# Ledger of designs, part 40: VH-VL binders against CheF taxis protein family member MJ1615

Target 1, 255 residues: CheF taxis protein family member MJ1615, of Methanocaldococcus jannaschii (q59010)
Amino acid sequence: MIDKSSEIARFSGKGILITPKTLEKPLLKWEKLEIILYKDKIVFEFVDKTIEVGVEDIEDVGAELPKKVIDIAKSTLEDITYHSSIIIKSKEFGNVMVGFAPETSIYGKAPIDNFLRKLFYILLNKKEVKILYNAGENSENTKWENGFLTFIKKRIKDGLVTKIEYRLVVEILDNEDSKIYDIFSNIKDVEIEEKDVDGEIEPVLKILQVKDGKDIISYLYTKDKKVRLFILRYMVILLDYKYIGILRYLQETVE
Key: E = the ipSAE of ESMFold2; O = the ipSAE of OpenDDE; V2 = 0.75 times the mean of E and O plus 0.25 times the DockQ between their complexes.

## First folded at step 14 (VH-VL; framework fv_acimtamig)

Design r6 (from q1 with heavy chain L102I, light chain S51T S55E; at its last look DockQ between E and O 0.70; V2 from the best seeds 0.00; counts 0 for: pae O 5.4 > 2)
Fold by ESMFold2, look of step 14:
Structure r6 (fold): chain C 255 residues (1-255), chain A 123 residues (1-123), chain B 106 residues (1-106)
Amino acid sequence: as target 1 above (255 residues)
Amino acid sequence: QVQLVQSGAEVKKPGESLKVSCKASGYTFTGYYMHWVRQAPGQGLEWMGIINPSGGKTYYAQKFQGRVTMTRDTSTSTVYMELSSLRSEDTAVYYCARGYRIDTYGLYYFDYWGQGTLVTVSS
Amino acid sequence: SYVLTQPSSVSVAPGQTATISCGGHNIGTKSVHWYQQRPGQSPVLVIYEDTERPEGIPERFSGSNSGNTATLTISGTQAMDEADYYCQVWESYTYVFGGGTKLTVL
């Protein structure tokens, strides 16, 4: 059993607090940072400052860091090869960006990805969606199915051990049977389109997959635009879909 | 079949250096991290450091900073660990151990271990 | 530095269940791995990611991890299970082992 106040994940490394005011400081620098994730909140512990917000106040994950911030790391001979960011709503400053990087690049993306996997679980799990699965280009008469985002365990054998990965899918409950749509694999293209969703014109994700040589076009609606953003970030950051469709515009600075 | 075969036992004097080899076989050498772990007689396991065999980048436990050097030779699939300025407390069995696959999310375990190399430091 | 605490020894009768603890601050948020080291031999991975068995490890080995304690459990303990057992985590870019637990089967 996980307590609401119990720590779910932690990132230890270097960080930098980015606001218009901090960017003006002559001694802006990267410093020790601990990021602690709880079920309902996230805490950023800098050397002399602690910032805590509810998870509902997380606005973005993995947005590009300002050039000045990257240049500061390079100028101080810090290894900034792997880095990421989290944007939060702050009562004092409005939107605030926290840049972060591992202590060493020896482990590659792993320290960041291990933390972000837990964060995306909190941000995406059980979020309500509507889907037109395999509806094709002319989908005007296809009925939206109600579902939710969930994660399924995938096991990938590697010698004596099995890699355990959790992958985002859409789950539909049809009477007593569940139905899983794995629309986040084999993606060839992703775009945003406007569609009629139960009587209202809404932005939706158009996802083109290729399975067994056939194109499969699905449309995914999320009521919360932040959930849509987090899905796109998840696809770029953890699924490595970097250069297709609108995902081209969401690249992190490391690529 | 993954196998890690280390060089033979050594006897050293204080102030000398040791260099242990670890030859890997049965897998893609540059695809997995390699570690060195030591165990003093009758004691527990102590991590010394990690090398990425693809590029040769290393990271060492703070205790060994300035005394340890890890290198690799990709043509022979061999990792080397050198420890300088030896003292009697460096008497131990030295193990190479394979880490997880590079470029995946980190699992941070050691799945295969070499047979160990006893290094005795005495006058 | 992060510390993992294990009991120095555990004794069980053949066929009984052995439980080996590994204490650490917030260890429940970390992935815990367990190694068996028989006398004169190299360590062998017996549990990874808290609960998973590598292929070839008997089903009687299991693990759990919650709060400040991770646990290795050996059910139906056999004489061949007599060994030292180490827990291990990754913390602050380093690898940390517990002090080890000697399992004796009487």
Scores: ipSAE 0.622, ipTM 0.834, lowest interface PAE 1.9, mean pLDDT 89
Fold by OpenDDE, look of step 14:
Structure r6 (fold): chain C 255 residues (1-255), chain A 123 residues (1-123), chain B 106 residues (1-106)
Amino acid sequence: as target 1 above (255 residues)
Amino acid sequence: QVQLVQSGAEVKKPGESLKVSCKASGYTFTGYYMHWVRQAPGQGLEWMGIINPSGGKTYYAQKFQGRVTMTRDTSTSTVYMELSSLRSEDTAVYYCARGYRIDTYGLYYFDYWGQGTLVTVSS
Amino acid sequence: SYVLTQPSSVSVAPGQTATISCGGHNIGTKSVHWYQQRPGQSPVLVIYEDTERPEGIPERFSGSNSGNTATLTISGTQAMDEADYYCQVWESYTYVFGGGTKLTVL
């Protein structure tokens, strides 16, 4: 018996399968969709079809839906304001986009965000990165540090309850004290810049933060282009930095 | 402190409608969703529906769709729940409950409850 | 429809530990919340997000959630803890409650 992967998350709502072929179909419609996330795979269960791909076959998250798809949604869904998409490489269908939206708008984007948080966890957690933290003060003496992306729980008191927030951070590997850099909070600007990384010129993320009234510039490098994309998508979707720096042009910057 | 004060007990006949009010205080009224949950005598809790902070959107449990209407008055910090075409099975204590505002991980729970309103439906 | 299953009743002696289970398919992947309802009173949140205690809730209340079972644990149970307890989750745009467990302190 094949050990079934444990379910990590599920999204229930409406969805649409988008391929060049399906876009030409007059009967294209939003239909019931279950998205099931596992550690190693993601499953899209439509009414009459199921698509299963590995996590590694996820190519993008949160890409803009075609106008035609949005127009169709307006006739089918209560509110199309809240929606997202996942682009995957399917063996059966090739590169496809799955658009999805909640059954109702009553909860806003929370249902989507809830699912996407877990998705980004799977996509980004423990990914290796290099970081130049606070490079603005001593840029000449700052060396790249090896680390990995990790999600930590941040507790914020709010009256009777403590809010739990999962935050993406960089944890340094070579530090006995488990040094953590929070480079995804209070972001003022995000750019891509070419920098020398271990003797090679590489594109890196330049992140400008404001801490204690001071500007802090950090650089983040990952050898995986897709991971970089997911970091940017994470910033846009879950941290709501969609109008900052290159993030506003994310669709244009993704080749 | 957060307080949810509901209207008093009611006795209704089958076919009639009930309308329960829930007045909120001690917090930013427009910052939280409001829910209605009922409990039949000796039974468990049953979720009825939700109304968003602005009052412009509602979502009802399938069981009550077509019979339930939730409204919200920001000026008086009051939420209303109306249930029509009452049946004996609608006899219950009706609670308003404040929903946690979900903006992080999509976690839904009720942190404050009204004192409950007993509605008895009998011939 | 998603269903949460609780035992109908649990009995404990004063000072002993009470354990109340809440079963649900893959409930470990969900956030479970617990409510206490004393006789004639409104429900009170005692655990949220599986393990978190609201302010004012005694430390003797704790929660866990894994696999297909969430658990509310009350250590050093007191007479005042006698109540009905309900687990709750969100599923498919519906708030789902367990059937409730009556905790009796002997």
Scores: ipSAE 0.020, ipTM 0.580, lowest interface PAE 5.4, mean pLDDT 88
ESMFold2 (binder alone), look of step 14: mean pLDDT 94; pTM 0.957

Design r7 (from q4 with light chain H25N; at its last look DockQ between E and O 0.65; V2 from the best seeds 0.67)
Fold by ESMFold2, look of step 14:
Structure r7 (fold): chain C 255 residues (1-255), chain A 123 residues (1-123), chain B 106 residues (1-106)
Amino acid sequence: as target 1 above (255 residues)
Amino acid sequence: QVQLVQSGAEVKKPGESLKVSCKASGYTFTGYYMHWVRQAPGQGLEWMGIINPSGGKTYYAQKFQGRVTMTRDTSTSTVYMELSSLRSEDTAVYYCARGLREDTYGLYYFDYWGQGTLVTVSS
Amino acid sequence: SYVLTQPSSVSVAPGQTATISCGGNNIGTKSVHWYQQRPGQSPVLVIYEDSERPSGIPERFSGSNSGNTATLTISGTQAMDEADYYCQVWESYTYVFGGGTKLTVL
């Protein structure tokens, strides 16, 4: 038996509910917020209101907060340096943005990142993709491989401390053998290009890596455009690839 | 080798203030958090607060808000904890403890501890 | 406020396995750290991040964490393991300790 109500992650801090109606109100303010993540849903607990949606109704993570909202935070919160946002599809209000920030900045961005790491796991794990790995600029290798996104454990030695990192990779569904492509490390450039995928011209991610001084170009296809967006957000927010290629247009969160 | 050396034991009266020092050596002082944790006789550990020696920002446990002040002196690699309006229940061993500053995973534990400072509050 | 619950004492015979529990609501979703404190001494980190062992800590120390219970396990328990043991988590900007468990080796 599975416990659907089992809490996976929680963020505590300050938050703000952003809709066209709330932006028009003179009393717009940041207030106490708890964000609770479950396997199948996410819950936003404000002081006087609770909003619950299925994880399938999460539309974006880390979109830029409106200037008015940032300005209010600068005058009312201890420190707004670290903040993020989640956009959800609400039956009551349509798309709604929830801005959030930690109670204190002393821990840096770790309180946000610890929560978002669990959220991106829910949003990306086991999502189906197609890949042209190390295909080069001219795409001379035209064979698309079917695979899925998964997270693998990597141990990083940092002085006397071993840090355990969970890294997003592509695993191949080819039953002739099992392969892992680590395409989200050492990235030099990310762009969106059109390529032929199974007879249709589709937008794909072009990822340029530099390994041992050599350029490696791969192409990643996702049928679901939200999954593509979440991959890009994951790269910017958690892998800190902010100012390369198309990712420079996704600098919507000050961290 | 990392060392945290605290000031010596003290005897105080109710209503006075205590101030304990913790001198750090063997690592980059401003690269790690410093915490204060106390332990009353025969009792468990109680976290009091945290200071980031880089810039001096602090965050205190709610129980001690208004009575505790944590400061640092980067020229001597020393943190200080001051507790005011002392009561008999403030009798404890006061420890400084080092915490890692890791901004990606939040490694929230204490890897090195000072030797402790016994503060006795009696009338 | 988040509470961690430990038994006040655990007794084991030398060479046996000691288990020390740390109970907390949804503790399996948190990182649990363990400290050993010998009489008159400062605490020493023995397990971090649920199951990682710092350099210099004997391999007989291990940890696990799932559901509502984290556990420190000491296999082949020796007389020098006699100490107080504390679990600790970070929750909502606060460092929370369990009440401590006195391990006695008979």
Scores: ipSAE 0.742, ipTM 0.884, lowest interface PAE 1.3, mean pLDDT 89
Fold by OpenDDE, look of step 14:
Structure r7 (fold): chain C 255 residues (1-255), chain A 123 residues (1-123), chain B 106 residues (1-106)
Amino acid sequence: as target 1 above (255 residues)
Amino acid sequence: QVQLVQSGAEVKKPGESLKVSCKASGYTFTGYYMHWVRQAPGQGLEWMGIINPSGGKTYYAQKFQGRVTMTRDTSTSTVYMELSSLRSEDTAVYYCARGLREDTYGLYYFDYWGQGTLVTVSS
Amino acid sequence: SYVLTQPSSVSVAPGQTATISCGGNNIGTKSVHWYQQRPGQSPVLVIYEDSERPSGIPERFSGSNSGNTATLTISGTQAMDEADYYCQVWESYTYVFGGGTKLTVL
């Protein structure tokens, strides 16, 4: 068990604090940043300030940086080819976006992705969901199953090296056997659709997969809109599904 | 089979430069990062730097910044490491080591190593 | 700078279990890799990602990582296992090696 006080992950690089107020400041610049992730909180250590918020105060991950921020980087010759962002609700600063980029681009997105993998773990692991798996093949009488999001270890052979990845899945709590649905692989399309969930019409994720040459449609419901957003962000950022379905318009879709 | 074959041993004088080559075979050369690691006699391993698959980007350990240059020749599947302003302390076995794939994250280790090149710096 | 600390030497009798530690601040949050280097030879990756074995590495080699210590364990140690062992992590965009541990098989 991870001690709540124990560091889970750290990102080291450059960062920029973005608020409506800071964007108006001529001295806004990319500066040294340490992001420290704990089980219950995330800490942003800038050179002259530290922002600490609870994990529950994370509002978004991977949102696009404002153009002005990019322009600042260009003007200062900062290499931010690879970057991401975290939007947080801070008591001190209000709603803020923290942009961050690796110290060097030599490693590509790896430093960011490695950190975000841990972040998404914290944000998504064990979140309760309902799932309608393989609805395309099932009759209208298919019932929603209760489950939770979980990360499983996946081994992928790549030539001489075996890659170890943690993949998001849905685990069903049913009886003595653990049933796992892998609905985040081989995704062809992602949409939001209104469906009846236990007598209420709710927006759900519609996920189209291709398995064994066949299309499989599954629906995923969560009561927490932020969790839904994080799932979508996870698909875009870590699964590289950038241009399919609603993922192309993620900002518009989740507003 | 993956092979990294390095150039032969060298003897240098202080102030000179060394250039070691590492020829790779048995895999897609342009797909992997390459590293250089050195080991002084009786000492541990010391990372020197990394070069990306295209050869267009490098990152060096702070200790060697300004003195080390890593390059790649895709046509010959060869990586080079040049160290200038040599000192006696630069006497070491120099290794090339294959790093992670460009399209992979989280694999920050060296899975294959060259046989090493002994460079002796003496007056 | 990030530092990895290893014991300078470990001795075991043949057939016994050898344990080599690698200490580092919050090393448990990092991926630790281990290399074996026999005298006069190049390093060989024996464990990666804390506990994974490359192909060809005997099952008697295992690894763990938690808290501030990573551990390489060699069960049923054999004479051929006599070598220097190095732990390694990625930190601050650099690669950091431990000081190495000489394993002697008595």
Scores: ipSAE 0.604, ipTM 0.845, lowest interface PAE 1.1, mean pLDDT 92
ESMFold2 (binder alone), look of step 14: mean pLDDT 93; pTM 0.946

Design r8 (from q4 with light chain S92T; at its last look DockQ between E and O 0.66; V2 from the best seeds 0.63)
Fold by ESMFold2, look of step 14:
Structure r8 (fold): chain C 255 residues (1-255), chain A 123 residues (1-123), chain B 106 residues (1-106)
Amino acid sequence: as target 1 above (255 residues)
Amino acid sequence: QVQLVQSGAEVKKPGESLKVSCKASGYTFTGYYMHWVRQAPGQGLEWMGIINPSGGKTYYAQKFQGRVTMTRDTSTSTVYMELSSLRSEDTAVYYCARGLREDTYGLYYFDYWGQGTLVTVSS
Amino acid sequence: SYVLTQPSSVSVAPGQTATISCGGHNIGTKSVHWYQQRPGQSPVLVIYEDSERPSGIPERFSGSNSGNTATLTISGTQAMDEADYYCQVWETYTYVFGGGTKLTVL
């Protein structure tokens, strides 16, 4: 597996390992969990078990937990008011879900979201994309631009406090120059549409923004369908776009 | 205009309990976390725990679990910290400090502090 | 159990630059905050989120954080900057302070 990387982020709290077989066990329970994120791998340290996979084996983030897993927390009086999940692919068992929750709910979603920001950075940063920015409904006469996903630093005034946010954008390298398309702000609708991408019909994200009273329709292509899923999850989980377009079908279970 | 005003200094004997108050003004009391931090004479700062005044939920540093209790009274905008089974090493200045409440980013610092309450534990 | 290590004291001449270090394993992945405590007074936030200054804090205060070390820098130090300085992080649901650094201006 991966020889060496430095720790990027860590989540400490409660976790539960979910496979079809573990859901059958009478002693299934939430237990102490450390999740350690590296540039190239992610490690789940349970009490007596450690699971390590490469980041390429992360299949989903924030999928709904099974009802039985929620009920186990209630029956053992574990507070999982805020929780999330990561699905990984193991060679031995196929897809495995790790449910996790913070040690305490006093900090709200912040412990989860702060960890997931680092995870989405690893999953999305520098991923290659093609974009038709502000192409409108009739996009057949526009040319795809080659670019990549990146994060920009934003300073957000919230009362008397400045907070630092890193927001996903698309960067275009035009020779030595760069252009930034902020297509993940002011979103009013997100759909998947099939379009001709440099000679091949491919599924793309259609993103409708409203900026300064003007509609902006852009199309985003990713060759890797997992990157597309992670973009959608990022929008739902960290940008809180829960009830627009196809994002309605990606809601995370809460309370 | 944010002010955190604490109760006055106390002298205690080992085995007793202390209870320090912190009255907040100049802001929406239930919109921010309140923390307790202590400082033994000539020593550094030591975090004791946090309370969310909105619902009264608490989380304590492991060192103080079982001895510390934090409560609040929203009608008077006051937080209380009680420390039981006092020892001489609990001699310290006890501070309340305000923390921002962010469900998304976790802004984990203290922007306003009370004046401190000296508690002396001696036989 | 996360530990922040600071030097116990730093001395600088007036007008010179003071640097106060805060060492911690992978501290560059954390948000570091700094407090000034003058003798007999409560702590005051001087840097938050590694490098941001609250309103009213002079521009001579700055901060950085990378690798295993965060640094508070005071340029053009003045006698009024004599104080104890503490770094602080949030780690695993708790708030952790460094041991403090006494800055002497002489």
Scores: ipSAE 0.672, ipTM 0.855, lowest interface PAE 1.8, mean pLDDT 89
Fold by OpenDDE, look of step 14:
Structure r8 (fold): chain C 255 residues (1-255), chain A 123 residues (1-123), chain B 106 residues (1-106)
Amino acid sequence: as target 1 above (255 residues)
Amino acid sequence: QVQLVQSGAEVKKPGESLKVSCKASGYTFTGYYMHWVRQAPGQGLEWMGIINPSGGKTYYAQKFQGRVTMTRDTSTSTVYMELSSLRSEDTAVYYCARGLREDTYGLYYFDYWGQGTLVTVSS
Amino acid sequence: SYVLTQPSSVSVAPGQTATISCGGHNIGTKSVHWYQQRPGQSPVLVIYEDSERPSGIPERFSGSNSGNTATLTISGTQAMDEADYYCQVWETYTYVFGGGTKLTVL
């Protein structure tokens, strides 16, 4: 008896399955789609098919949809102003892209972002990283610190209510004081740079922030390229950092 | 302070239409969604629909589709809800309620409510 | 359609803790909001996003949400807390209210 994992999140809307084969199918259309996220797997329920893959088989999030897919939506008068995608490695279908969009555009990107927040949580939470925080001040004397990505609650007052946002941060492992670096706020620039990480030259994220009117540079390393990609996607999709540094060329950068 | 002031009570006959207004003040009107929720006498709350900050988009509960029209006048900071083909079952207090900001996600609740408008539909 | 289930009524003595449940399938994966409606008045938001209190709401109001049940808790219940309480969620691009619970303070 296989215990079903608890549902973490669900997206309801319309979707389209994109493979080289499906793109050639004349009847390809946007159809009803349920995306169910679990801790260990993600399920795409279309009208006539279901695709289930492990979280580890998620290859990308937020990749651009093919032009043909957009044209199909236009031809069928589907409003997909707000949309996203998930690329997965499926045993049955191979590498596939699932495009998805809300049933209505009335809520903007909120339905998508709400789901993707949970998805990124699953993809990024507790991932191990190394960080050089505020390297501009200490320059060559700064040592890599071991940490992990974590999401914390950020409270923003907005009149009667306090807006609650979950923000990605780096928590340092060896610190009894639970030292946290907020390197994903007030970002001015993001680049990839080769740096020495424990004796090896590795590509790392260079993040330029503005804090208290000062520029600070931090470097973030992860050995998992996919995690790096997801961090970048997170910055673009959920933090709305568009068109800065490498983020403007995210597709090109990850190819 | 945020205030939502609705139009006064109305008495209607079956087949007629009602139009309730909701004037907003004390905040940036064009920044927030607006909702309409009704409550039949002695019954619970029922969501009717939503209108976006610009007024250009609406989404209605399935139950009211085809009968309800929500509009927005930015110049007067007023939202309107029209319900046609009235039935006795449409007798209710109708509320406007402020929704989330356009630039906010994940906040699907109503933080401010109008005082309500009683509409009685009787033959 | 998604349905929220609340008890029709709850009674408590002054000073006691009132608990109002809101049941829904996998409601723990959703954000639950609570409204208080006193007789003849408009609803008032008392809890949002499961456990957050708007400004002006007393600390005796708290909320939790897990599994299939969200809960509104009123500690040290006072006479003024006598009202109808509604839970609410967003589901499938619509807003869903519970049936409401009448809280009586004895």
Scores: ipSAE 0.576, ipTM 0.841, lowest interface PAE 1.2, mean pLDDT 91
ESMFold2 (binder alone), look of step 14: mean pLDDT 93; pTM 0.949

